# Designs tried in a protein design chat: VH-VL binders against Thioredoxin-like protein AAED1, chloroplastic. Part 32

Target 1, 196 residues: Thioredoxin-like protein AAED1, chloroplastic, of Arabidopsis thaliana (Mouse-ear cress) (q9zuu2)
Amino acid sequence: AITGASSGAGIGKGTADSLDTVKVLDLRGNEIPISDLWKDRKAVVAFARHFGCVLCRKRAAYLAEKKDVMDASGVALVLIGPGSIDQANTFVEQTKFKGEVYADPNHASYEALEFVSGVSVTFTPKAAMKILESYMEGYRQDWKLSFMKDTVERGGWQQGGILVAGPGKDNISYIRKDKEAGDDPPVEEILKACCA
Below, E stands for the ipSAE of ESMFold2; O stands for the ipSAE of OpenDDE; V2 stands for 0.75 times the mean of E and O plus 0.25 times the DockQ between their complexes.

## First folded at step 21 (VH-VL; framework fv_ifinatamab)

Design w5 (from v6 with heavy chain Y50R; at its last look DockQ between E and O 0.04; V2 from the best seeds 0.00; counts 0 for: pae E 17.0 > 2, placed apart)
Fold by ESMFold2, look of step 21:
Structure w5 (fold): chain C 196 residues (1-196), chain A 123 residues (1-123), chain B 106 residues (1-106)
Amino acid sequence: as target 1 above (196 residues)
Amino acid sequence: QVQLVQSGAEVKKPGSSVKVSCKASGYTFTRYYMHWVRQAPGQGLEWMGRINPYSGDTKYNEKFKGRVTITADESTSTAYMELSSLRSEDTAVYYCARDITEFGLVTYYMDVWGQGTLVTVSS
Amino acid sequence: EIVLTQSPATLSLSPGERATLSCRASQSVKYMHWYQQKPGQAPRPLIYDASNRATGIPARFSGSGSGTDFTLTISSLEPEDFAVYYCQQYRSYPLTFGQGTKVEIK
């Protein structure tokens, strides 16, 4: 049983209501109601801890490896990070992520979805092991982004999650809240929610 | 006050080209898409294309892609639409229109329009 | 390309009457917007994203609908409301407009 994972017809309304006023920024700085990301199409939406996070970059890469499956099912791949547009653009340049990227500098979506936050869930032995493993696979933390004042002040301890939603503003079929840094779901769980 | 002011009416011969200008004021020119829409006499509205004035990225209606070129000059806050190989059926009023892109993001909603430029194509 | 079909083509009504304008899309759209146009003028923004009034638009204008079927309602026509009304969509490029509904004085 994975803590924070949820699926089924009854989970969407309360979660969707929490998101009614939430907006995110595209890479040009335009505000977009977050529900527009899945209003007219299904989307897999990954919420990063922050744009410099090595574990988030690894998760982005493993989701992107399934982009073809998502495309074949008419499903968009979206990443949201809790930072500035400049940080989001740096992330895209460094990772070549093939999905859509949005910024949430005020953490409004994270607050609405009640994602976990805290120093004790950010700095764990498990996270340290996963960071080392990710480095051996060639991923790198962007320490400049990680220690930028905006990152530390707004979301350095912030955890993320994964949401599958749409089509339709209220149609949220899957939400998973990370328990700690690096708490990745099996990709097949996500594919079952979006693309089965 | 946000304004889009277009160049004046033109009379053109078939086979020639026309370039219509659209000068923006009262807002940050590069922050909003600029659309071009035309309207033949007694007819409805037809989207021609749009430009991101910051990057120069364009999208065109396939109907016009081979004949229409949309550009923007950030230094003068001016967008341009050039239509080549003019035909009599290109007689229309040509509008520039700004795309609203903030607060509640109703993307591709044209919230400010220029006054229109009549282009008449006749021999 | 998504075709928008507006009905009726012409709506003849008196001041004070309710006007109901329909816009039907050939497939589901992401955004539907409405514009008002008077002779010799540029289109005026009216309703965005199906139901939100543009700045300065009086409360007698309302929009509704989703998917493929959208409606513009003018609850009590004023003399200045006699005009042509266009719907406009986005789902993918190109953006398209309906052919217009003319609201004219009876």
Scores: ipSAE 0.000, ipTM 0.444, lowest interface PAE 17.0, mean pLDDT 82
Fold by OpenDDE, look of step 21:
Structure w5 (fold): chain C 196 residues (1-196), chain A 123 residues (1-123), chain B 106 residues (1-106)
Amino acid sequence: as target 1 above (196 residues)
Amino acid sequence: QVQLVQSGAEVKKPGSSVKVSCKASGYTFTRYYMHWVRQAPGQGLEWMGRINPYSGDTKYNEKFKGRVTITADESTSTAYMELSSLRSEDTAVYYCARDITEFGLVTYYMDVWGQGTLVTVSS
Amino acid sequence: EIVLTQSPATLSLSPGERATLSCRASQSVKYMHWYQQKPGQAPRPLIYDASNRATGIPARFSGSGSGTDFTLTISSLEPEDFAVYYCQQYRSYPLTFGQGTKVEIK
């Protein structure tokens, strides 16, 4: 029985195939096939709305808090954003994020994963409250990044999600697509998916 | 031991092409970028391009205006650099060099070099 | 492209002396590396990311700098240190090298 590479729960074969064609940029501008990020290792991959997004930064922070657990399990922490390499570098400089960071200026990964986009899913009362809370907790939006051309062209309405994948290009074990800004799963859910 | 072994010296006429090989050993060939760098006699180092041997993705120095083609053969762990429309100015030692590439967390520098291949272009 | 300018072009010193080599970038660089090349040999890595010694590099070699200005220092020159040194940036494509500094024996 040729055990067909079980495409992880939540993505179809088509999505997996699409991902195989997607390249992201590392901080030095090298193109990396996105599937290589989890080819030989397990990875937690957080997809940000954009690199200036306060809620994305909060997400990055609470994931980073569990990096030791991930490291102990041989799991890489990865963040992907739809901005430029410079935006990615700025993000790292500002947040001191210790995981891997990649840029997807063409939003190819977001399209492949069919993340939602829209004003209505970005500006909700719930999202507003979460934004306020994030500010109260010390997180800040980078407005300069938020108004850059590539972000503006998408209206800043692109949503992200969280992926747990690998080892193996087709081994996607967990996917959560954000329904709205700030739609973060409990960190325990992520840890269960990656590290249990 | 990580090692890069390049093909032997070449003598070419102007207008011809040269293809230099670089055989890698001692590591997973597809996990690291391979760069090509040349050095004219008595001159400095010039970056020509790089390849991701896994994906085949390449970056080139535009200075060469499409004359450079970098390829990789995973089955033999060998990278190739082909330079076409050779000129006298292309006379140089050509090096392959491995890049420590581990998905953005590691330093991207050329840690292992081939021994170099002299290409002489003369009429 | 990012232009790297090294100075001086030639540095004539005696064994035991301190050598200071400069590399200036035309724009800010996050990842600057140094290579050593001896006559008739391929370059070898010396310093990576401005200040880290590559494997097997003696402690007398050190690197410093940020932004556009970087320095390679050899605290006390050994006979085997007389060579050409190149800085290299990996901030953006095309990758570029400095023109090199030759450290020669006085």
Scores: ipSAE 0.024, ipTM 0.568, lowest interface PAE 8.5, mean pLDDT 88
ESMFold2 (binder alone), look of step 21: mean pLDDT 92; pTM 0.948

Design w6 (from v6 with heavy chain Y50R E102M; at its last look DockQ between E and O 0.05; V2 from the best seeds 0.00; counts 0 for: pae E 13.3 > 2, placed apart)
Fold by OpenDDE, look of step 21:
Structure w6 (fold): chain C 196 residues (1-196), chain A 123 residues (1-123), chain B 106 residues (1-106)
Amino acid sequence: as target 1 above (196 residues)
Amino acid sequence: QVQLVQSGAEVKKPGSSVKVSCKASGYTFTRYYMHWVRQAPGQGLEWMGRINPYSGDTKYNEKFKGRVTITADESTSTAYMELSSLRSEDTAVYYCARDITMFGLVTYYMDVWGQGTLVTVSS
Amino acid sequence: EIVLTQSPATLSLSPGERATLSCRASQSVKYMHWYQQKPGQAPRPLIYDASNRATGIPARFSGSGSGTDFTLTISSLEPEDFAVYYCQQYRSYPLTFGQGTKVEIK
């Protein structure tokens, strides 16, 4: 029994209210209230640091490997990144990610969820090792995306996390905020949260 | 069967407003975006705007400079397009057309169209 | 806005002939669609995402292209194929259509 510590910390009412005002963009530029993504279904939502991030791509990959399990459970796999629609499309083209992808160019969801940001949390010895491992495993960072204006303006220091929510706008059952780059939970923890 | 049924033809004076309705049936109304497209006589197609019937979120063609208002009534599965300050150039057949689900789970093209509503603007 | 230019404006052909219609975009487009419109009727979907036939569309219709250049091909024209064809992009708002190509009987 892998007792994965489900840090099921519910989000406060304030956070929920903030999220209700957040819109994300689909790959075609349609605006979607973020809470709609889990209003009528359960969703695993991965928030990427940016669309070019190698560790984010690795995360996307190991989540995608479990998409069949999620599908069987009626759970949507969603990835949100802070870049533009074009960056999102590039991400899909390069990674062939089979889940849903949305762009949050204003970082509104990241702010609402209070994800951490900073150089010190991005560049750690541990993160460096994880990056190296990712490269050894065949994952690559897109440097062009990494140097785009919107990414640069944030310095690339924005961290993401993983959310399991729905059905119901306020039904957030799991939230894990990344403490540093590459701070990935075991996939089993996610599956326990979404699909057990 | 998926169907969009629009309101009947309208004759309007310049400066007035027209509101065209589009009743949807055969599918979950709130799951698909609804577009409005018009076509002047003998001319091509012009996109006017779209609505997410679930959230009420709208996008408009800026060409209309705020004269277009698109709304949706979930209770009746009906979308509306109101065009104000009508001009002779607004004489056209107006179409509603559904597009994608709000989650992008279906194709991103206008797969079902209404039969069209002729709006004639004349003095 | 993204401008779509279709060519030719009119294509006069006989039944059984091959029709080739072009749509050029002012910038790169990932999602190009084609619609058919017959006189007195609403448009109907023909091709979506450049190369996929919509439901019920015969195999004689095909689409190709990427970036800024897209093509609709009718391998052998049937009498019912004489209509106006429009390309449409869904890359960015506002959504835009080409001006249309009329395929008429020679």
Scores: ipSAE 0.043, ipTM 0.616, lowest interface PAE 5.4, mean pLDDT 88
Fold by ESMFold2, look of step 21:
Structure w6 (fold): chain C 196 residues (1-196), chain A 123 residues (1-123), chain B 106 residues (1-106)
Amino acid sequence: as target 1 above (196 residues)
Amino acid sequence: QVQLVQSGAEVKKPGSSVKVSCKASGYTFTRYYMHWVRQAPGQGLEWMGRINPYSGDTKYNEKFKGRVTITADESTSTAYMELSSLRSEDTAVYYCARDITMFGLVTYYMDVWGQGTLVTVSS
Amino acid sequence: EIVLTQSPATLSLSPGERATLSCRASQSVKYMHWYQQKPGQAPRPLIYDASNRATGIPARFSGSGSGTDFTLTISSLEPEDFAVYYCQQYRSYPLTFGQGTKVEIK
């Protein structure tokens, strides 16, 4: 079953307010308000579990296969990952992803959208940095085994989702929050939300 | 190092308008939201609104019902708050305040405040 | 909009005493912050996100709470701590402040 999936006018008001203060990094390190990604155009925004995740790379690939349909509808394809700019650049080099890529090293968009995770927004900058380093070190070391070990050993690990938004910062027409790794919607559901 | 410097005190008559400036220095102006908060004599703090200086996007407290306009000028690193149709109850100190970003998270935590601008509305 | 109720309105104490200030929200909030304000001055950031001290705030200040009930504690009052304290929330617009708790010399 799909939880957090929603279509229709007006669903974005509370969600858009939660994103009001969130910024992400482009590949050069510039801070971009996340709502600018769909302020002037509709966008399909995929939120990866992390840039090295095989399942997230598969999702990125099947969305990119439909980029011509999105382009014909004036819809941008965007991927956001909870890692460093270096990890984002590595992702682009390795996958040749045709959409836009942004980094969210502090998980700010994930926390604002309330994607499934145990990672908290309540920590100080120092504590948040240490927690991020700990998760990135352990997460990187264990991502190959995520399905066999994640539910037992890592607890609270970051999951992603998909957002369809714009034009207009407050116009969020679809959101789907993954409940576990590999919780992919059919691509046709996304195309119906963005491009029908 | 990080500073917000506001324009000087003003005395206004009812029905007029006032525009208060807030000049930022010591940081990248467009990377942080700017809030306006007022405080009537002997009273608490009241949020008026905020602007994203990067995009120009604004949010207002609906209590003011279109009487408040918040703007920003990137080239001078200056935010402005204009309050129209002034009433005696608008007598207050008006503050600008920066909203901190902690590793890309904006929490509506106002970490730097201007010195305040007293606006007196007297008939 | 979310109403913040601070109590007590005034807290009269001597230097060296422990101060406990309460802030109750009408609904669960995402962020709760505390500010200190002395006469003739702008508010000073004190505690962010319920329990984190702002830069330069001494360890005698601490915050706790979650959901709707929040507490600011000053473990041993110093002369410079006599001021008005405000809580401030975010869950959605508009941002709101409590009415303040004045901590004054007995």
Scores: ipSAE 0.005, ipTM 0.482, lowest interface PAE 13.3, mean pLDDT 79
ESMFold2 (binder alone), look of step 21: mean pLDDT 92; pTM 0.948

## First folded at step 23 (VH-VL; framework fv_ifinatamab)

Design x1 (from v6 with heavy chain V106F; at its last look DockQ between E and O 0.03; V2 from the best seeds 0.00; counts 0 for: pae E 13.2 > 2, placed apart)
Fold by ESMFold2, look of step 23:
Structure x1 (fold): chain C 196 residues (1-196), chain A 123 residues (1-123), chain B 106 residues (1-106)
Amino acid sequence: as target 1 above (196 residues)
Amino acid sequence: QVQLVQSGAEVKKPGSSVKVSCKASGYTFTRYYMHWVRQAPGQGLEWMGYINPYSGDTKYNEKFKGRVTITADESTSTAYMELSSLRSEDTAVYYCARDITEFGLFTYYMDVWGQGTLVTVSS
Amino acid sequence: EIVLTQSPATLSLSPGERATLSCRASQSVKYMHWYQQKPGQAPRPLIYDASNRATGIPARFSGSGSGTDFTLTISSLEPEDFAVYYCQQYRSYPLTFGQGTKVEIK
């Protein structure tokens, strides 16, 4: 069952089927089917807007604060970003994110999961306030990653989400599609989905 | 329970080849890199290379100059190391070792080791 | 390639004593791993990334250091701690190990 979702439509076997041909890249450039990330274990999968995004870096940090709870429940923490392996490696070096990181340069997972995209959902008053709050907490936008030509051309307006899935390729128990930049769920909602 | 079980000891003549097996159990074989490390009698540890069992991608220590081949069989959860053109100085215990990393993490820390396979090269 | 030099080659100590093992890299490395090996056995993971204790490793083991100089400390030796200890770097290929420090009963 779906818990705490921000969208109206539930997730079932049809959504898992749409991911059948989707591959992501590990940090060494190896292609893997995305559903293999939760085939043999439950995973919390965060989908970033892009690897330079300050709001996504803040979300990665608050999920990582709960990694001990996830580990105790046998749940992996995973981050996927829409960009190159070089951008993913830069993200890892800059943030020291404790979970697994994968790149999706074709945005195939974002398209298959139908995550929101657009300028009007990227530049909202709530997002502006969240960015200011994040800067006050010490997080920083990586402007080189944010304005790399392929980031701007392919996904600068891309929104993300959070998925809880597995074990089993078709077992998606939670999905939250961000309605706008900075649309964070309470972490307790995610923990209930993965670790209750 | 994570376990790596290697094939038995071998005695080989110089110029021949040896292929050591390493059967994994208790974990998802394709999600962890597998390393091979050798130890000559009374000596330290020497890294030979690794394989990504999911993709088949390998990295080798150039010291062996193309004599080492590391492979993996996903269907049997078994990694293999073949060393060709054997010399007497290749007499050693050969270990397989699992990298603690899952794909996406860069630590190269070997958390589970096989029991070792003694290869003796003697005429 | 990065050469790791361990010192001393041998530590002869009694149970209950403090052991301090050194590992020096020929160039700066990001992190250092440590392994323990008893005769006839495979190496056992001990410390990863210079200072993090592997699962199941008792608190008497600690690691420290950065750059080119790294230290493994055993605060109070137990009978099971008499073994050979190896450091390992992963800054560049090939991955390399130190030559080992043997900790033996005096």
Scores: ipSAE 0.006, ipTM 0.461, lowest interface PAE 13.2, mean pLDDT 82
Fold by OpenDDE, look of step 23:
Structure x1 (fold): chain C 196 residues (1-196), chain A 123 residues (1-123), chain B 106 residues (1-106)
Amino acid sequence: as target 1 above (196 residues)
Amino acid sequence: QVQLVQSGAEVKKPGSSVKVSCKASGYTFTRYYMHWVRQAPGQGLEWMGYINPYSGDTKYNEKFKGRVTITADESTSTAYMELSSLRSEDTAVYYCARDITEFGLFTYYMDVWGQGTLVTVSS
Amino acid sequence: EIVLTQSPATLSLSPGERATLSCRASQSVKYMHWYQQKPGQAPRPLIYDASNRATGIPARFSGSGSGTDFTLTISSLEPEDFAVYYCQQYRSYPLTFGQGTKVEIK
């Protein structure tokens, strides 16, 4: 019953206003208004389920593969996860993700963007198959991160999405909310949104 | 087959402690949270807490005010629930119940239950 | 804590009849599960996340609802369906159960 939504026209004013109050943490623990991430530049922002999630790591990887295209277009690649700063740092260390990484331990951005959450959108046969495929492709989940208290307290059923925004705090040109775990859009769709 | 086998019934005096065990088999013990839920005679279900057998992280119902301790032994695939300072109101069937936590898939629905352990507290 | 109130307390019906069970939360919840407990047995999962049947659960069982109001429906009662049913929320700690609805044979 819970479904994701895709929009190439931007987000509603309510969502934009909510985002204006959201802060995320950089890898050093500095609070950054989330809208500052695309205030003066265009950014592709990937929201992870959690920093240990194999599906999220796969997503990060296929986006990173197109970083040159993004760079050429002056577009920043950003990943936000709902864990702690330490989890974010661990993620970077393990994945060698070349984009910017921020932590949102309070899930404030996820709530503001109204990403879906629930068992039915997380524990699905399709998601399970995608997880297996990810493993077959060489991606791995970090179980320690997956089992950390802050991740557990959120149930792990939080879904993410992809945002293309900026320049300008209110300039949201693309939003895709995942319908279920592993609901990755074609990378070409992202490139069209950010870099066409 | 996946199953949880709990220790046998206990009779305890007020003020004493009880430790109930729950042995898991048929699945990877560390990939599932373990809940403890109790049920007084003729009453409903009450959540006591859970443990992550992988990390050892626990969450407790604050109602028990520190009287409950949940532990897990990976080597034996066994979860434990210890309740101290027992009182008559603690008389209940205590259940362990598995919660799926595999590949980052968290459900918080308890899909497999132990058979229950009756703990009777009487003077 | 989130209080779940189930109604009715007891539902007396005959085999073949439709059963409708209600679970009302003291505040809005996103996450609700249902369990079935037969006499002398441990509970078992019935419905997860409001509307999804657990593994092995017959199609005659269905769940619906959102916010504060959730419903479990048994379209046509079978003899084995007479049991106590509990709703459970997992939005916030502590996890809480409803007081249960007993479905008994009329």
Scores: ipSAE 0.037, ipTM 0.656, lowest interface PAE 4.0, mean pLDDT 89
ESMFold2 (binder alone), look of step 23: mean pLDDT 91; pTM 0.939

Design x2 (from v6 with heavy chain V106L; at its last read DockQ between E and O 0.04; V2 from the best seeds 0.00; counts 0 for: pae E 12.3 > 2, placed apart)
Fold by OpenDDE, look of step 23:
Order: sequence, then structure tokens, then C-alpha cells
Structure x2 (fold): chain C 196 residues (1-196), chain A 123 residues (1-123), chain B 106 residues (1-106)
Amino acid sequence: as target 1 above (196 residues)
Amino acid sequence: QVQLVQSGAEVKKPGSSVKVSCKASGYTFTRYYMHWVRQAPGQGLEWMGYINPYSGDTKYNEKFKGRVTITADESTSTAYMELSSLRSEDTAVYYCARDITEFGLLTYYMDVWGQGTLVTVSS
Amino acid sequence: EIVLTQSPATLSLSPGERATLSCRASQSVKYMHWYQQKPGQAPRPLIYDASNRATGIPARFSGSGSGTDFTLTISSLEPEDFAVYYCQQYRSYPLTFGQGTKVEIK
């Protein structure tokens, strides 16, 4: 049984404590405490299923379209994926994503944030339709990234989410966990959380 | 339709090797992982390993790692399982089974199975 | 490895009766699949991720459970349902199956 997605203005103490120990990698391979990403600034943080995921790329794109609004509000746009540094770099090269990109090859942030995981949340009719729509809109899956060992060994059932946090390590103002693949919130919801 | 067709039954001597083939059709071969599972007569199912036909990456059950080799040929959409140093205990029906891999991600959900290949190891 | 213990080993029932099959894991697992195997045939998928019916599987089949205890239920047995059922975990390697429950006609 898969737990449903949740959205709210905060996270539990346990989750917060877990996040304090989480490190992600920048594109150069430097370890960064994840909470530092929003320590001194507000950030919109998108968590991808993997760097090759077409749905994740679509999400990245629609968030990036609002980067001007975020910039105007002093809000950083951040994407975190569960692949390697190389995968992250490839993602940037392919998508030209203008936000910050970090790799979490150990899924530490995903575990800390308790994103949902399951085959049932990956293989749904709705997800399938979202995938088709993404393709129709011009987005593409990167199969090479998708088939890389460090991605596949974690399974295909990991879902992502969106976090709005900062300034301040414990200042999490918005969290939305995806219920299933392609479960994107309206961008206005994100903007309301980060930039209103 | 999606189907997996395996090679025919084999009779082998102890110490020899067997290579079972699994030809896939009806889908893009390189988009789905392929598992191998065996079943001794009257017994349950035992996972042997899988291959990513796209990258060639494999994972083996450590029980067989020293003796099993899984390969894939994209040009023929065929997966292979070779088991060496055969012993009587290796007598079983060997199945290939497709993982319903979605966009390169494993689910370990085996949705399509071959018909099985009986391998008999006897003196 | 994670050991899956299915019970009972054999379940003798008549058509129309309810069948309840158990799969117990030696440690907590997040993910469980079920397969059906008829005599002389390859296994086929039945339930995925504990509670989702595979494509083409009738509504009389249902799965439930979490942690270490999982259950497959057939609400009303049909003649074609007499087979062996296997649970399978995919939390850790190696992938493992239960020893199977044979549902046979009484």
C-alpha cells in the first residue's frame, strides 16, 4: 500500500532532523548540506524521480518558466535528482535548466522527506497519460540516463516532490509529495508558496 | 503481441554448460530488463539475475554468480542465460521474464514470461 | 536474504468459496508481488505492489498487507483459479519468492 501525497506548510521534527544530516552534490562534486540551499535564501526545490525522466523534465521546464518571478522575489530555483554528478551535468546540458542542480545519488533527501515509493504510483493510467502529454509537448525521456546502473538499482518506483524553504534551515513553508508520477501541482500553487 | 520464446529442452552432463535463449518480440527489447528465474521439478521459483539489454548491466543472485552469465543481443532481441559447471541440482525449468521497466527503471514486476526451458542434468 | 513463508502450503476448497493466502516476510518489506502458476504453465503476474491487480486479473482477486504480513484473497473461487500462488519481494537482493501455496479443488 502506498501512502498518499501530502501538502502543507511544514514538516515534522523528525523530517527536519533527518534533513540536517543530508548532503547533496553540486555539479562539481562538492558536498553541500541540503539545508544550506535555503539557509540564507528562499528556495523552490524540485525533486526529480531521476535525471532522465520526461515528467521530471517537464516539471523543471514549467518551474523554469517562472524563474523571473522567483528571481524578482529573491527565490532560488533548485532541482535535485537521485543520480550521479555526471547525470546531473548531462541533465543540465540537455535541458539547459537555468536553476541550480544537485545530485543525490544515495537518495538521502528522498528518504528524509519520505517521498512515496511504489510500483503502483509509477504505473498508473494517469501517469501514462501524463507521459504521453509530455511527449506531445516536445519533452523527451533520456534513455541513456534512465538505464544507468546508479539510477536503475534504486528502482523505478521512487517519486519526487516540491519543497519551498528558507530563509532559515528550518523554515519550510511548503511541501508537496507526489502521489504518483507526473503529479505536478499547479505552478500558481508554487508561486503562492514562494513568492506571494 | 508481447511474447518471449525460449529455446528447447536441454539434456546435459554434470560439469558441462548450458546456454538458454529467450527471444523477445512485440516490444522494444532494450526498454525492458530481463530476469531469469528457474524452478526445479515440484519446487518453487528461484531468481537468478537480470540484465539491462540497453547497457548490458547485470545483477546476479550470489548463489549463481560464479556460474551464471546473462547476456543480451539487441540485434536479435534475444537474451541468454548460460550456466556452467552444471550439477544435478541444476535440473529445472528456466524462465526468462520481462520486467515491466518503465523508462529505464526497474520495478521487479515480471509481467511477461517465456514458456520455460527444461534443463536436465544427468550422468 | 529475505525469506518469504507462505501459508498454508495447500489450501483445499470448492468453487465459490473464499480463499485466503498468507505471505510472511522474515523482515519488513515495502514491496510485494504475487504470481499465479497453473500446472504446466509459466507463472503470470497476479498482484503487484501488494494490492494492485495486474492487467486482466479479475476483481475477485485482491491483495493487502504491509511490513511483514501480506495476504492474497480470492473472494469466490472459480475453476480456473486452482493453481499455485507465489509471493515475491523486491526490497533487497536477491529477489526471493515464497515457497508457494497450492490452491486445489476439494
Scores: ipSAE 0.239, ipTM 0.766, lowest interface PAE 1.8, mean pLDDT 91
Fold by ESMFold2, last read:
Structure x2 (fold): chain C 196 residues (1-196), chain A 123 residues (1-123), chain B 106 residues (1-106)
Amino acid sequence: as target 1 above (196 residues)
Amino acid sequence: QVQLVQSGAEVKKPGSSVKVSCKASGYTFTRYYMHWVRQAPGQGLEWMGYINPYSGDTKYNEKFKGRVTITADESTSTAYMELSSLRSEDTAVYYCARDITEFGLLTYYMDVWGQGTLVTVSS
Amino acid sequence: EIVLTQSPATLSLSPGERATLSCRASQSVKYMHWYQQKPGQAPRPLIYDASNRATGIPARFSGSGSGTDFTLTISSLEPEDFAVYYCQQYRSYPLTFGQGTKVEIK
């Protein structure tokens, strides 16, 4: 959801400035300014809660289901997780995610975007229902990744969101901050923002 | 290179037990569930159960529960299936098979299979 | 438990012909996967989640269907496609396989 009374273009300016110094890591460990991910192309950027999260895996799969639509519109699919490069590589290996994956071990992008955090918004009755739904659909949590020291200590209770940005460093046209774990938008909302 | 290598063929008498091993290499053993599937001569495939090699959690086909025990040893990257109270109808090739586990998400799709272990129950 | 019925039991076709294999479930299923098995070998992954080719599977293999009715198609049979093909479901435990369709190339 967009917060405040701003338009998509208006909501992006202050957010773009907050990201000026933020860098993420590719799977080989190279530091990349986060705005490089959309400076030359539009991108849908999903911010995972952590790389072991069943709800994040379901979101990754639901976005990947629309990859053909994104490709037809020239839009990249990107996932950022708040963990180590090793955890990010494990995520790619296990999920076969077809988009790009980056790690943010310092949580810099999450802090700059002011994503929600805390136990009370992580395990709510609504999130529990979404986890049950995910399990009934055949998704499972990777408990080893979920309870690795880096995952728990770095913000296992951190929420994520979805960003649509680019082309251009300052061009952020959509941001949705998850209110709680499993707070997925209708996919039509994402497609309208990226691919209309 | 991802590989599952199983122990050799065995001949067993009715009433005894067999324990088949499945050694994994080329990937992180604890990040993927492992299934066991058997195939009697000239017949189709029959799912026996799985294990999460990290936690030791298992699920068994009810048909075999009470006779089948699936275990895993992280230190050797090896899964085991033990079938007790053997009968002649347990004569089969036993396969281990890796689930394409999507980030802790069981897919029930087996992408890598062991070469199979023939267990013959006779006399 | 969910029963998968494959038809036909045997397909005898010439190289270059189109093969159509059916798998019908006794109840609607969540996942349907396909495997190829040649004599003396372990099953080989072929199609996952009804329509997605496994790594290294040629484009002549395709899958379709949902709910209870699923189809595997080989658009132009090649000699190496002689095998038994199994469908496999998940909706509830236990996981079950169909009885197989044997494809013979003449």
Scores: ipSAE 0.007, ipTM 0.450, lowest interface PAE 12.3, mean pLDDT 82
ESMFold2, look of step 23: ipSAE 0.006; ipTM 0.475
ESMFold2 (binder alone), look of step 23: mean pLDDT 91; pTM 0.937
ESMFold2, look of step 24: ipSAE 0.000; ipTM 0.467
ESMFold2 (binder alone), look of step 24: mean pLDDT 92; pTM 0.945
OpenDDE, look of step 24: ipSAE 0.094; ipTM 0.726
ESMFold2, fold request of step 26: ipSAE 0.000, 0.005, 0.000; ipTM 0.448, 0.521, 0.467
ESMFold2 (binder alone), fold request of step 26: mean pLDDT 91, 92, 92; pTM 0.934, 0.942, 0.944
OpenDDE, fold request of step 26: ipSAE 0.024, 0.019, 0.028; ipTM 0.588, 0.594, 0.597
ESMFold2, last read: ipSAE 0.005, 0.000; ipTM 0.491, 0.506
ESMFold2 (binder alone), last read: mean pLDDT 92, 92, 92; pTM 0.944, 0.936, 0.941
OpenDDE, last read: ipSAE 0.024, 0.026, 0.027; ipTM 0.586, 0.591, 0.582

